# Designs tried in a protein design chat: VH-VL binders against Vitellogenin-1 (vit-1). Part 16

Target 1, 170 residues: Vitellogenin-1 (vit-1), of Caenorhabditis elegans (p55155r1310to1479)
Amino acid sequence: SVCKVQKNQIRTFDDVLYNTPLTTCYSLIAKDCSEEPTFAVLSKKTEKNSEEMIIKVIRGEQEIVAQLQNEEIRVKVDGKKILSEDYSAHQIERLGESDIVIELPEGEVRFDGYTIKTQLPSYSRKNQLCGLCGNNDDESTNEFYTSDNTETKDIEEFHRSYLLKNEECE
Key: E = the ipSAE of ESMFold2; O = the ipSAE of ESMFold2 at other seeds; V2 = 0.75 times the mean of E and O plus 0.25 times the DockQ between their complexes.

## First folded at step 12 (VH-VL; framework fv_cosibelimab)

Design i3 (at its last look DockQ between E and O 0.89; V2 from the best seeds 0.71)
Fold by ESMFold2, look of step 12:
Structure i3 (fold): chain C 170 residues (1-170), chain A 119 residues (1-119), chain B 112 residues (1-112)
Amino acid sequence: as target 1 above (170 residues)
Amino acid sequence: EVQLVQSGAEVKKPGSSVKVSCKASGGTFSDYAISWVRQAPGQGLEWMGAIIPIFGTAYYAQKFQGRVTITADESTSTAYMELSSLRSEDTAVYYCARSKYRGSAFDIWGQGTLVTVSS
Amino acid sequence: NFMLTQPHSVSESPGKTVTISCTRSSGSIASNYVQWYQQRPGSAPTTVIYEDNQRPSGVPDRFSGSIDSSSNSASLTISGLKTEDEADYYCQSYDSSTHWVVFGGGTKLTVL
C-alpha cells in the first residue's frame, strides 16, 4: 500500500524495513514493471552527506523532477520549471510551501524533500512492481529480488541492481 | 567521457526495415532521454521519437507512429531505432541524441548513420 | 502542435552582427524553452544556446539568444561574425501538449 523512503531507510509496500544507502546517483524506488509501464519513481541525494533528496517521477508522457531549494519545493515538468499556478494542469497538488503530491495511475507520491511516500492501492499490480520498495506480494521475508528478478539475501546486491550510475554521480 | 556511437551505414530495399544502434560508451544512460532525429539529404532535422531506458516506454512523433520502434538495452547501454516499410523518402542520416530531460537540449549527439533506400 | 519558422538563409560580412529568427506558429514562444544548434557540413549538430539565452561551456559570448513576445519568436544573435560561424542553425522547442520535440526548418548562415 505505502512505501516510505527517508534517512537511508526504506519501508516497503510489504512492510519490510531495511537500511539502504542512497547516493548522488538515481536509484529506482518503485516502478510499474509490467509489459506497458505506466510510472517510475526514482530518487537520489542532493549531496553525498545529505538526507535531502531529489525525486524523479516518470508518469505517462511526463517527467516530473522535484527538490527543495531555499525551503521551497521546486518542480520541473519535462525540464521546464513550473509554478504553483500550473500544478493542477500536471496533476500535482501543493500542500504548503515544501510539500507536494504527484498523482500516479492509481496512486500517488508525496514528497517534501526528505521523505518519499509512494502509495498504491493494496490490490494494485501484485508481482508487477519492481524497485527498492519491493514487488508488493504481501510477503515480509528477508529475500529480495534484483532488477533481473533473481533472489538474493544480500542487501548490497539488491541495492546495486537498482542503481543508475552515470558520468556525473558517485 | 560519455559518447554515443552509432552502427554503420546501411543500404536497404523499399518495403524492408532497418535497425540502427546507438551505444553509450563507458556507462549507462538509463535515466536520460535518448532521441532519434533524422536528416534527409539537404534537408532539416526531424525528431522521430525517444525513450528513457529505465522507464522503457518509448514515445513517438505522430508521423512515425506505427512505423518506428524505439527500444533500449540497459545491460549494454544501447538504444535502437527500427524503421519499417521503408520508402525512398526515408533515405537520410539518422542521429541519436541525449537530453537530461524530455524537453531539454540535446547535449550529446551520435555521429549519424546513413540509411539509403534504393531498389 | 506548432511549427517553428526560420528564414531559409541569412548572410552578413565578417565583424558584423547577424540575427536569425525562429517564429512559433501557435501558442506562446515562451511556453517552453528554445534551444539553438549549429551544424557544420558533414557533422552532427552542436548546442550553442539552451533555455532561451544560456550558453554551454566553450560557446563564446558573441552568441546570444533572446525571446520576443510581440512577434512570438526567438532569436539567435551572433556578433563579431567570423568565417568559422558559417553553418546551418536550427531552433528547437518542446510541445508540452503532445510532448514532441519540434525543430525549425533551419537557416543557412553565409559569411560574406
Scores: ipSAE 0.650, ipTM 0.871, lowest interface PAE 1.6, mean pLDDT 88
Fold by ESMFold2 at other seeds, look of step 12:
Structure i3 (fold): chain C 170 residues (1-170), chain A 119 residues (1-119), chain B 112 residues (1-112)
Amino acid sequence: as target 1 above (170 residues)
Amino acid sequence: EVQLVQSGAEVKKPGSSVKVSCKASGGTFSDYAISWVRQAPGQGLEWMGAIIPIFGTAYYAQKFQGRVTITADESTSTAYMELSSLRSEDTAVYYCARSKYRGSAFDIWGQGTLVTVSS
Amino acid sequence: NFMLTQPHSVSESPGKTVTISCTRSSGSIASNYVQWYQQRPGSAPTTVIYEDNQRPSGVPDRFSGSIDSSSNSASLTISGLKTEDEADYYCQSYDSSTHWVVFGGGTKLTVL
């Protein structure tokens, strides 16, 4: 299963397409919401009227942040900038000048500055995923669970529940 | 502006536990790393562990494995540190502090919570 | 893993320059950023240098940080020393292999 975020749209793990105008605040894209989380994927826009994004991937005890800078993907691991020669030591693969693949415990995240593709096994983490990408339960009718795990058909409420507001964003 | 406000001073007996809270005022703290750092009287700073609340899994310095539990509640923007099996050597000021990334500087510190362990 | 060693105390007169060292015991000092904190009695620490040599807003430019790979150390330098600079100073780094935060032992700065 693949969740795709691009151009203010999300296609969820269960193939549900909707508009989600990401902001300059981080939003939770996908997360292992089990009792022992193994990963989280967050993203925000670089500017309010841009399609360019910043991605943050938390896996185990590592925190990976990536964005385009001067038309090349730049990566930080635990707050320190790393060179592309060191990507493989951090389970990151460079695909050309502006594409990367970040490994997850069971899956991967692909990012090129404008599109986020999160790929997970279809039967892994059933009903234990949360975020704007939905819960990956093979049912499109129960995709919208807020961050407090209540079902909603209100897409605005769904979006707001995964938004990490602070004083200087959106 | 976000501030970290900690719970008040505690006086505890040896063998008991203490739980210190750290509430972010003025917003969420969910994607920041929240660390706990203690300082015994007249001594230096000692990092105990941290959590990124949106992720939810804490990690600890080796010295504190098995005695410290760090948790976070995103709905109240509050982190907690619980230290068990207290000894007199645990008498210290306990700080929470946040950083933008796991390896970054601490940009906001709580006011500190004095825990005194005495019988 | 590694330790950060600082002098226990340093002192100097107002208007002069003081340097506080922070030596890493194993592995390269350049492997991760070094931060510096100032702490007054009864108060929480505050950041005066981050990412080796960057100053937060509001920190005077008389505070500077540097890295010396040959001595495997970081330094905090305070020029034009003022009595208000009297405090404890801590260096801090990060061990990326264990994901632990490591503090130096602290240095008491006395302004004579």
Scores: ipSAE 0.639, ipTM 0.867, lowest interface PAE 1.6, mean pLDDT 88
ESMFold2 (binder alone), look of step 12: mean pLDDT 92; pTM 0.941

Design i4 (at its last look DockQ between E and O 0.85; V2 from the best seeds 0.75)
Fold by ESMFold2 at other seeds, look of step 12:
Structure i4 (fold): chain C 170 residues (1-170), chain A 119 residues (1-119), chain B 112 residues (1-112)
Amino acid sequence: as target 1 above (170 residues)
Amino acid sequence: EVQLVQSGAEVKKPGSSVKVSCKASGGIFSDYAISWVRQAPGQGLEWMGAIIPIFGTANYAQKFQGRVTITADESTSTAYMELSSLRSEDTAVYYCARSKYRGSAFDIWGQGTLVTVSS
Amino acid sequence: NFMLTQPHSVSESPGKTVTISCTRSSGSIASNYVQWYQQRPGSAPTTVIYEDNQRPSGVPDRFSGSIDSSSNSASLTISGLKTEDEADYYCQSYDSSTHWVVFGGGTKLTVL
């Protein structure tokens, strides 16, 4: 199963499509919300009126941030910029000038500056995932769970519950 | 303006535990790293561990592995550090500090919490 | 894992230049960024240098940081020394293999 984020639109692990305008604040895209989290995927827009995104992947004790700069993906690991020759040492694969794959404990994240694809095994962590990509429970209805695990039909409430506002963003 | 406000000073007996709180005000801390750093009287800075609240799992310095527990509560924007099996050498000022990434500089520090361990 | 070693103390007169070293015990000093903090008595530390040689806003340009690969060390240099610079200074780096933050032992700067 695959969750796709592109152009203010999300197609969830459960194949539900909805509009969710990302902001310059991070939003939680997908996370292992079990008692022992192993990964989290966050994203924000680079600028208010841009389709370009910044991705943050927290994977165990590593924090990976990537964005497109000058037609080339730039990657930081734990705040330090790394060169593409060092990607493999951090379980990151470069597939082209603008494409990378970031390995997850079970699955991967593909990112090219404009599209985020989070791929997990179909039965991986059923009902333990949270975020804008949904919980991967094989329900394709328009019922969503907020960060408080409350079911809602209000997309704005759903989106707002995963928004991480701080002093550096709007 | 974002501030980190810590709980007040504590006096503890050897063998007990202490739990220090660190509340963020004026902003959200969920995607930042929150570290705990201690300083014994007249001594240097010692990193204990950190958490990224949105992720929820902490990591710890080797010296404190097994004795320290760091947690966060996003609903109250508060991080916690609990140190168990206290002994006199644990007497120190305990700081919380925020960084944008795990390996980046600390840009905001709490005021510090004095923990005194004595009989 | 590695240690960062600083001199215990340094002294210099106002108007002069002082350099505080920070030597990494194993692995390259260039493997991760080095930060420098200033701490006055009774106060929390504040950043004076981050990412090896960058100054936060509000830090005077007489503070500078550098890396020397041949000695495997970082340096904090304070030129035009002022009495207000009297403080403890700590270097800090990050251990990528353990994901731990590492502080140097600290240097007491005395302005004569």
Scores: ipSAE 0.696, ipTM 0.882, lowest interface PAE 1.4, mean pLDDT 89
Fold by ESMFold2, look of step 12:
Structure i4 (fold): chain C 170 residues (1-170), chain A 119 residues (1-119), chain B 112 residues (1-112)
Amino acid sequence: as target 1 above (170 residues)
Amino acid sequence: EVQLVQSGAEVKKPGSSVKVSCKASGGIFSDYAISWVRQAPGQGLEWMGAIIPIFGTANYAQKFQGRVTITADESTSTAYMELSSLRSEDTAVYYCARSKYRGSAFDIWGQGTLVTVSS
Amino acid sequence: NFMLTQPHSVSESPGKTVTISCTRSSGSIASNYVQWYQQRPGSAPTTVIYEDNQRPSGVPDRFSGSIDSSSNSASLTISGLKTEDEADYYCQSYDSSTHWVVFGGGTKLTVL
């Protein structure tokens, strides 16, 4: 299963397409919301009117942030900028000048500055996934559960529940 | 203005527990690392552990594993530190502090909470 | 994992330059950024240097930070020493293998 985020649109793990107006505030894209979380994926726009994104992947006790700068992907691990020669030591693969793959415990995240593809195995047991990518339950009806696990048909309410809004972003 | 506001001073008996709160206002909370750092009278700074609230799992310094529980409530932008089985050596000022990334500098500190353990 | 060692105290006269060292016991000091904090009595610490050598807004440029790989140490240097600089100073780094924050033991700066 693949969730794709691009150009203010999300195609969920359950193949549901909807519009989401990402902002310069982080939004929760996908997370293992079980009692023992293994990963979280967040994203925000770099600028108010840009389609360029910053991705944050939390993977156990490690925090990976990436964004496109000057046509190259730049990566920080736990706040330290790392060079491409060190990517493999952190389970990050450089595919092209602007493409990277970040390993997850059972899957991966591919990012090129404009598109986020989160891929989980099709045989993955339900991990109580949450976020804008939905819950990966093979059911496309009523995909929208807010962060407090309330079903809604209002996609704006759904999106707002995963937005990490504060006074420092918009 | 970004602030971390902690709960008030406490006096505790040995063997009890204490839970200190740390409320964030005017700033980013959920994807930042929230650490707890203590300082006994006349002593240095001692990191106890941290949580990234959106992720929900805390990690702890070896010395405090098994006695400290760090949690966060995203809906109230509040982190908590609970220290159990208190001893007189736990008398200290307890700070919460925020960093943008796990390995980054603490950019905002709470005012500190004095916990006195006395019989 | 590693320790950060600072001198217990340093002193110097106003107008002079003082340097406070921070030596890492194992692994390279350059593996992660070093931060420096100033703490006055009764107050929370404040950052004076982050990312080895960067100053937050409001910190005067007479505060500087540096890394010396040969001695496996970081240094905080305060030039043009003023009586208001009298405080405790802590270095801090991050242990990537344990994911723990590590503080140095602290240095009391006395302005003579």
Scores: ipSAE 0.739, ipTM 0.886, lowest interface PAE 1.2, mean pLDDT 89
ESMFold2 (binder alone), look of step 12: mean pLDDT 93; pTM 0.944

## First folded at step 13 (VH-VL; framework fv_cosibelimab)

Design j1 (from i1 with light chain N32H; at its last look DockQ between E and O 0.89; V2 from the best seeds 0.81)
Fold by ESMFold2 at other seeds, look of step 13:
Structure j1 (fold): chain C 170 residues (1-170), chain A 119 residues (1-119), chain B 112 residues (1-112)
Amino acid sequence: as target 1 above (170 residues)
Amino acid sequence: EVQLVQSGAEVKKPGSSVKVSCKASGGPFSDYAISWVRQAPGQGLEWMGAIIPIFGTANYAQKFQGRVTITADESTSTAYMELSSLRSEDTAVYYCARSKYRGSAFDIWGQGTLVTVSS
Amino acid sequence: NFMLTQPHSVSESPGKTVTISCTRSSGSIASHYVQWYQQRPGSAPTTVIYEDNQRPSGVPDRFSGSIDSSSNSASLTISGLKTEDEADYYCQSYDSSTHWVVFGGGTKLTVL
């Protein structure tokens, strides 16, 4: 299963497509919401009117942040800027000039500055995933659970519940 | 103004536990790393562990593994540190501190919580 | 994992320059950024240097940080020393293999 975030739209793990105008504050894209989380994927826009994003991937005890800068993907691991020659030591693969793959315990995240693809095995974490990518339960009717696990048909309420708001979020 | 405000001083008996709170106000909480750092009287700083609240799983220094539990409540913007099986050597000031990334500098510190362990 | 070793104390006269060292026991000092904190008695620490050599807003430019790979150490340098600089100073880095924050033992700076 694949969740795709691109051009203010999300196609969920269960193939539901909806508009989500991300902000300059992080939103939770996908997370292992089991009793012992193994990963989380967050993203925000670089600017209000841009399709360009920053991603943050929390992978066990590591934190990986990436964004496109000067036409090249720039990566930090645990706050340290790293060079592309060191990517493999951190289970990150460079594909071309501006495209990377970040390994997850059971899957991967592909990012190029504009598109986030989160790919998980079809058997992984059924009904235990949360975030804007939905719960990966093979049914579209229960994709819209808010962060407090309340079902909603209101897409804006769904999106708002996963927004990590601060005082100056645009 | 972003602040971390901790719970008040505590006096505990050996063998008991203590839970210290750290409430964030004004700024981002859930995607930042919240660390706990202690300082025994006349001694240096000792990192105990950290949590990123949105992730929910803490990591711990080996010395404290099995005795410390770090949790966070996003709805109240509050992190907690619980230390069990207290000994007199655990008498210290306990700080919470925030960093933007797990390995980056602590930009905001709480005021500290004195925990005294005495018979 | 590694330790960060600092001198226990240093002293110097007002107006002079003092340097506080922070030596990493194993692995390269350059493998992760070094931070420096100032702590006055009864107060929480405050950052004076981050990312090896950057100053937060409000920290005077007489505070500077550097890395010396040949001695495997970081240094905090305070020029134009003032009596208000009397404090404890801690270096800090990060162990990528264990994911632990590591502090140096601290240095008491006395301005005579």
Scores: ipSAE 0.767, ipTM 0.897, lowest interface PAE 1.2, mean pLDDT 89
Fold by ESMFold2, look of step 13:
Structure j1 (fold): chain C 170 residues (1-170), chain A 119 residues (1-119), chain B 112 residues (1-112)
Amino acid sequence: as target 1 above (170 residues)
Amino acid sequence: EVQLVQSGAEVKKPGSSVKVSCKASGGPFSDYAISWVRQAPGQGLEWMGAIIPIFGTANYAQKFQGRVTITADESTSTAYMELSSLRSEDTAVYYCARSKYRGSAFDIWGQGTLVTVSS
Amino acid sequence: NFMLTQPHSVSESPGKTVTISCTRSSGSIASHYVQWYQQRPGSAPTTVIYEDNQRPSGVPDRFSGSIDSSSNSASLTISGLKTEDEADYYCQSYDSSTHWVVFGGGTKLTVL
């Protein structure tokens, strides 16, 4: 199953499409919310009026951040910029000038600066996933679960529960 | 103004534990790395471990593995460090500090918490 | 794993230049960025150099950082030394294999 974030829209793992604009604050896109998390995917806009995003992937004890810069994807691993010839050593694949794939324990994240595609096996972590991509429970009835696992029909409440709001972003 | 404000000084007996808090305000918390660093009297800086609050799993320096627990509460923007089985050698100032990425510089430090372990 | 070795102390007169070294014991000093912190007595450390040679806003330009691959070391250089520069200085890097932060042992700078 695939979750897609693009142009202020999200299509969840459960094929639910909704508009919820990302902000310059990070939002939790998808996370293993089991008792032993293995990954988290976060994203924010680079600027209030931009469709360009920054992605942060936490994978075990590694932290991978990517952003389009000068028409080329720039990648940092644990805060150190790495060059494209070193991507494979960090389980990152370059698919073109501005496309990368970041491997997850069970799946992958594809990112090009404007679109995030998180792909997980259909059997993976049913009802243990959380974030704006939903819980992957094969329901498309527009039932959203907030970060405290409370069901809501309010899209704004759902989005707000995964927003990492602070005084420096909007 | 970005701040990390720590709980007050503690006096503890050997064999007990201490839990120090670190509250963030005025800036990012959940996606930053929050580290704990201690400094014994007259000694250098010693990194103990870190957490990225939104991820929820901490990592620890080998010396402290099994004795330290680092946690975070996103709803209160507060990180915690608990050190157990205290010994007199654990007398130190304990700092929290944040960094944008796990391997980047600490841009904000807490004021420090003196923990004194004495009989 | 690796260690960062600094001289225990350095001293110099006002107006002169000092250099504090930070030598990495194994692996390349360039494998991750080096940061430098200043700590005055009774205070928390503050960053004076990050990412090898970058200076945070508000840090005087007489502070500079450099990397020397041939000696496998980083250096903090303070020119135009002032009495206010008297402090402890720590270098710091990151061990990607263990995911640990590594500090040098610290250097006490005395301005006579």
Scores: ipSAE 0.790, ipTM 0.903, lowest interface PAE 1.0, mean pLDDT 90
ESMFold2 (binder alone), look of step 13: mean pLDDT 94; pTM 0.949

Design j2 (from i1 with heavy chain A58P; at its last look DockQ between E and O 0.98; V2 from the best seeds 0.86)
Fold by ESMFold2 at other seeds, fold request of step 14:
Structure j2 (fold): chain C 170 residues (1-170), chain A 119 residues (1-119), chain B 112 residues (1-112)
Amino acid sequence: as target 1 above (170 residues)
Amino acid sequence: EVQLVQSGAEVKKPGSSVKVSCKASGGPFSDYAISWVRQAPGQGLEWMGAIIPIFGTPNYAQKFQGRVTITADESTSTAYMELSSLRSEDTAVYYCARSKYRGSAFDIWGQGTLVTVSS
Amino acid sequence: NFMLTQPHSVSESPGKTVTISCTRSSGSIASNYVQWYQQRPGSAPTTVIYEDNQRPSGVPDRFSGSIDSSSNSASLTISGLKTEDEADYYCQSYDSSTHWVVFGGGTKLTVL
């Protein structure tokens, strides 16, 4: 399954499409919410009125942050800026000046500054996934599960539960 | 305005455990790395481990593997460090500190919590 | 899996310049950023240099950081030394192979 974040829209792993304008605060896009999480994908807007995003991927003991800068993807691993020649040593593949793939334990994240595509196996971590991309339970009804796994039909409540609000953003 | 406020000093007997809290306010918590660093009397700084609260899986220094447990509660913006099987060498000031990235500088430190281990 | 070595103490007079070294034992000092912390007695550390040579807001410009690849070391330089600079100073880096934070042993700066 594929979750796509683009232009203030999210198409979930379960093929549910909704509008959720991201902010300059990080939101949880997708995460392994099992007892021993192995990855998390977060994103925020670079600026309030921009479609451009910053992505943060936490993968085991590594933290990968990427964004466009001067029409090129710039990558930090654990806070250190790395050169594109070193991407493969960190399981990152450059597909061009503005496009990368970041490996996950069972899938991948593709990012170009404007679109995030998270790809996981359809049966991977059934009902253990959480975030704005949904729980990958193969359910296409209009039910959303908040960060504490409660049902809601309120998109604002769903979005709010995955928003990392603080005094320094929005 | 960003603060990390830790729980108060503790006196413990050898073989027991201690749990220190670290409450964040006035800034980001869940996407930052929260580290625990200790300092024995007259000694240097020693990193024990860290957690990124939104991720939830901690990382520990080898020396403390099996004795330390680091957790976080996003709803209260509080991180915890529990150290078990205490011995006199564990007498130290225990700090929490945050960094924007795992390998970045600690920009905010808690005030420190003195843990004294004696019989 | 490396160590950071600092001198145990340094002393200098007010108005003079002092340099504190931080030498990495294996692998390149440039593999990750070096940070510097100041710790006054009874207080938590505070950052005086991050990312090798950057100053946080509020740190005076007489504090500077540098990297020397040939000696595999970082340096903290304090010019125009003031009595208030008397403190312990720690360098810190990150070990990408173990994913651990590494501190130097610390340097006691005495202002004569």
Scores: ipSAE 0.857, ipTM 0.923, lowest interface PAE 0.6, mean pLDDT 90
Fold by ESMFold2, fold request of step 14:
Structure j2 (fold): chain C 170 residues (1-170), chain A 119 residues (1-119), chain B 112 residues (1-112)
Amino acid sequence: as target 1 above (170 residues)
Amino acid sequence: EVQLVQSGAEVKKPGSSVKVSCKASGGPFSDYAISWVRQAPGQGLEWMGAIIPIFGTPNYAQKFQGRVTITADESTSTAYMELSSLRSEDTAVYYCARSKYRGSAFDIWGQGTLVTVSS
Amino acid sequence: NFMLTQPHSVSESPGKTVTISCTRSSGSIASNYVQWYQQRPGSAPTTVIYEDNQRPSGVPDRFSGSIDSSSNSASLTISGLKTEDEADYYCQSYDSSTHWVVFGGGTKLTVL
């Protein structure tokens, strides 16, 4: 199953397509919401009027942040900028000048500054997934579950529930 | 203004547990790392562990594995640290502190919570 | 994993310059950023240097940080010492192998 975030649109793990105007505040894209979370994927826009994104991937003990800088992907691991020659030591693969793959415990995240593709095994319904990518339950209804597990058809309510709003972003 | 406000001082008996709270206001909480750092009287700073609230899985220093539990409640912007099986050497000021990334500087510290373990 | 070693105390006269060292026991000091904190009696620590040599706003430019790869150490330098600089100073880094935050033992600065 693949969730794709691009051009203010999300196609969920369950193949539901909707518009989500990402902001300069982080939004929760996908997360293992089981009793022992193993990963989380967050994203925000670099600027209000840009389609460029910053991605944050938390996996186990590491925190990986990536974005385009000077037309190349730049990566921080636990707050330290790392060079592309060191990517493999951190289970990160560079596929091209601006395209990377970040491994997850079971799956991966592909990112090029504009598109986020989160790929998980089809049996991942044993992990309770949450976030804007949905719960991967093979249900393609036009219904969503908010961060407090409330069912809604209101896309704006659904999006707001995963927005990490604070005084420093909009 | 960004603040971390901790719960008040505690006096505890040996063998008991203490739970200290740390409430964030005026800034980011859920995607920041919230660490707990203690300082015994006349001693240095000692990192105990951290949590990124949106992620929910804490990371502990080896010394405290099995005795410390760090949690967060995003709805109240509050982190917690619970230390069990208290001994007199656990008498210390306990701080919470935030950092933008796991390995970056602590830019905001709580005021500290004195925990006294008295025989 | 590694340790950060600081001198236990340093002292110097007002107006002079002091340097506090922070030596990493294994692995390179440059593997992760070094931070420096000032702690006055009865107060929480505050950051005076982050990312090796950056000053937060409000920290006087007489505070500076540096890295010396040959001695595997970081240094906090305070010039034009004032009596208000009398405090404990801690260096801090991050251990990428264990994912733990590591503090130095602390240095008591006396301005006499």
Scores: ipSAE 0.861, ipTM 0.927, lowest interface PAE 0.6, mean pLDDT 91
ESMFold2, look of step 13: ipSAE 0.838; ipTM 0.921
ESMFold2 (binder alone), look of step 13: mean pLDDT 94; pTM 0.948
ESMFold2 at other seeds, look of step 13: ipSAE 0.822; ipTM 0.916
ESMFold2, fold request of step 14: ipSAE 0.853, 0.856; ipTM 0.923, 0.926
ESMFold2 (binder alone), fold request of step 14: mean pLDDT 94, 94, 94; pTM 0.950, 0.952, 0.951
ESMFold2 at other seeds, fold request of step 14: ipSAE 0.856, 0.855; ipTM 0.924, 0.922
ESMFold2, look of step 15: ipSAE 0.825; ipTM 0.916
ESMFold2 (binder alone), look of step 15: mean pLDDT 93; pTM 0.948
ESMFold2 at other seeds, look of step 15: ipSAE 0.820; ipTM 0.913
ESMFold2, look of step 16: ipSAE 0.827; ipTM 0.918
ESMFold2 (binder alone), look of step 16: mean pLDDT 93; pTM 0.947
ESMFold2 at other seeds, look of step 16: ipSAE 0.818; ipTM 0.916

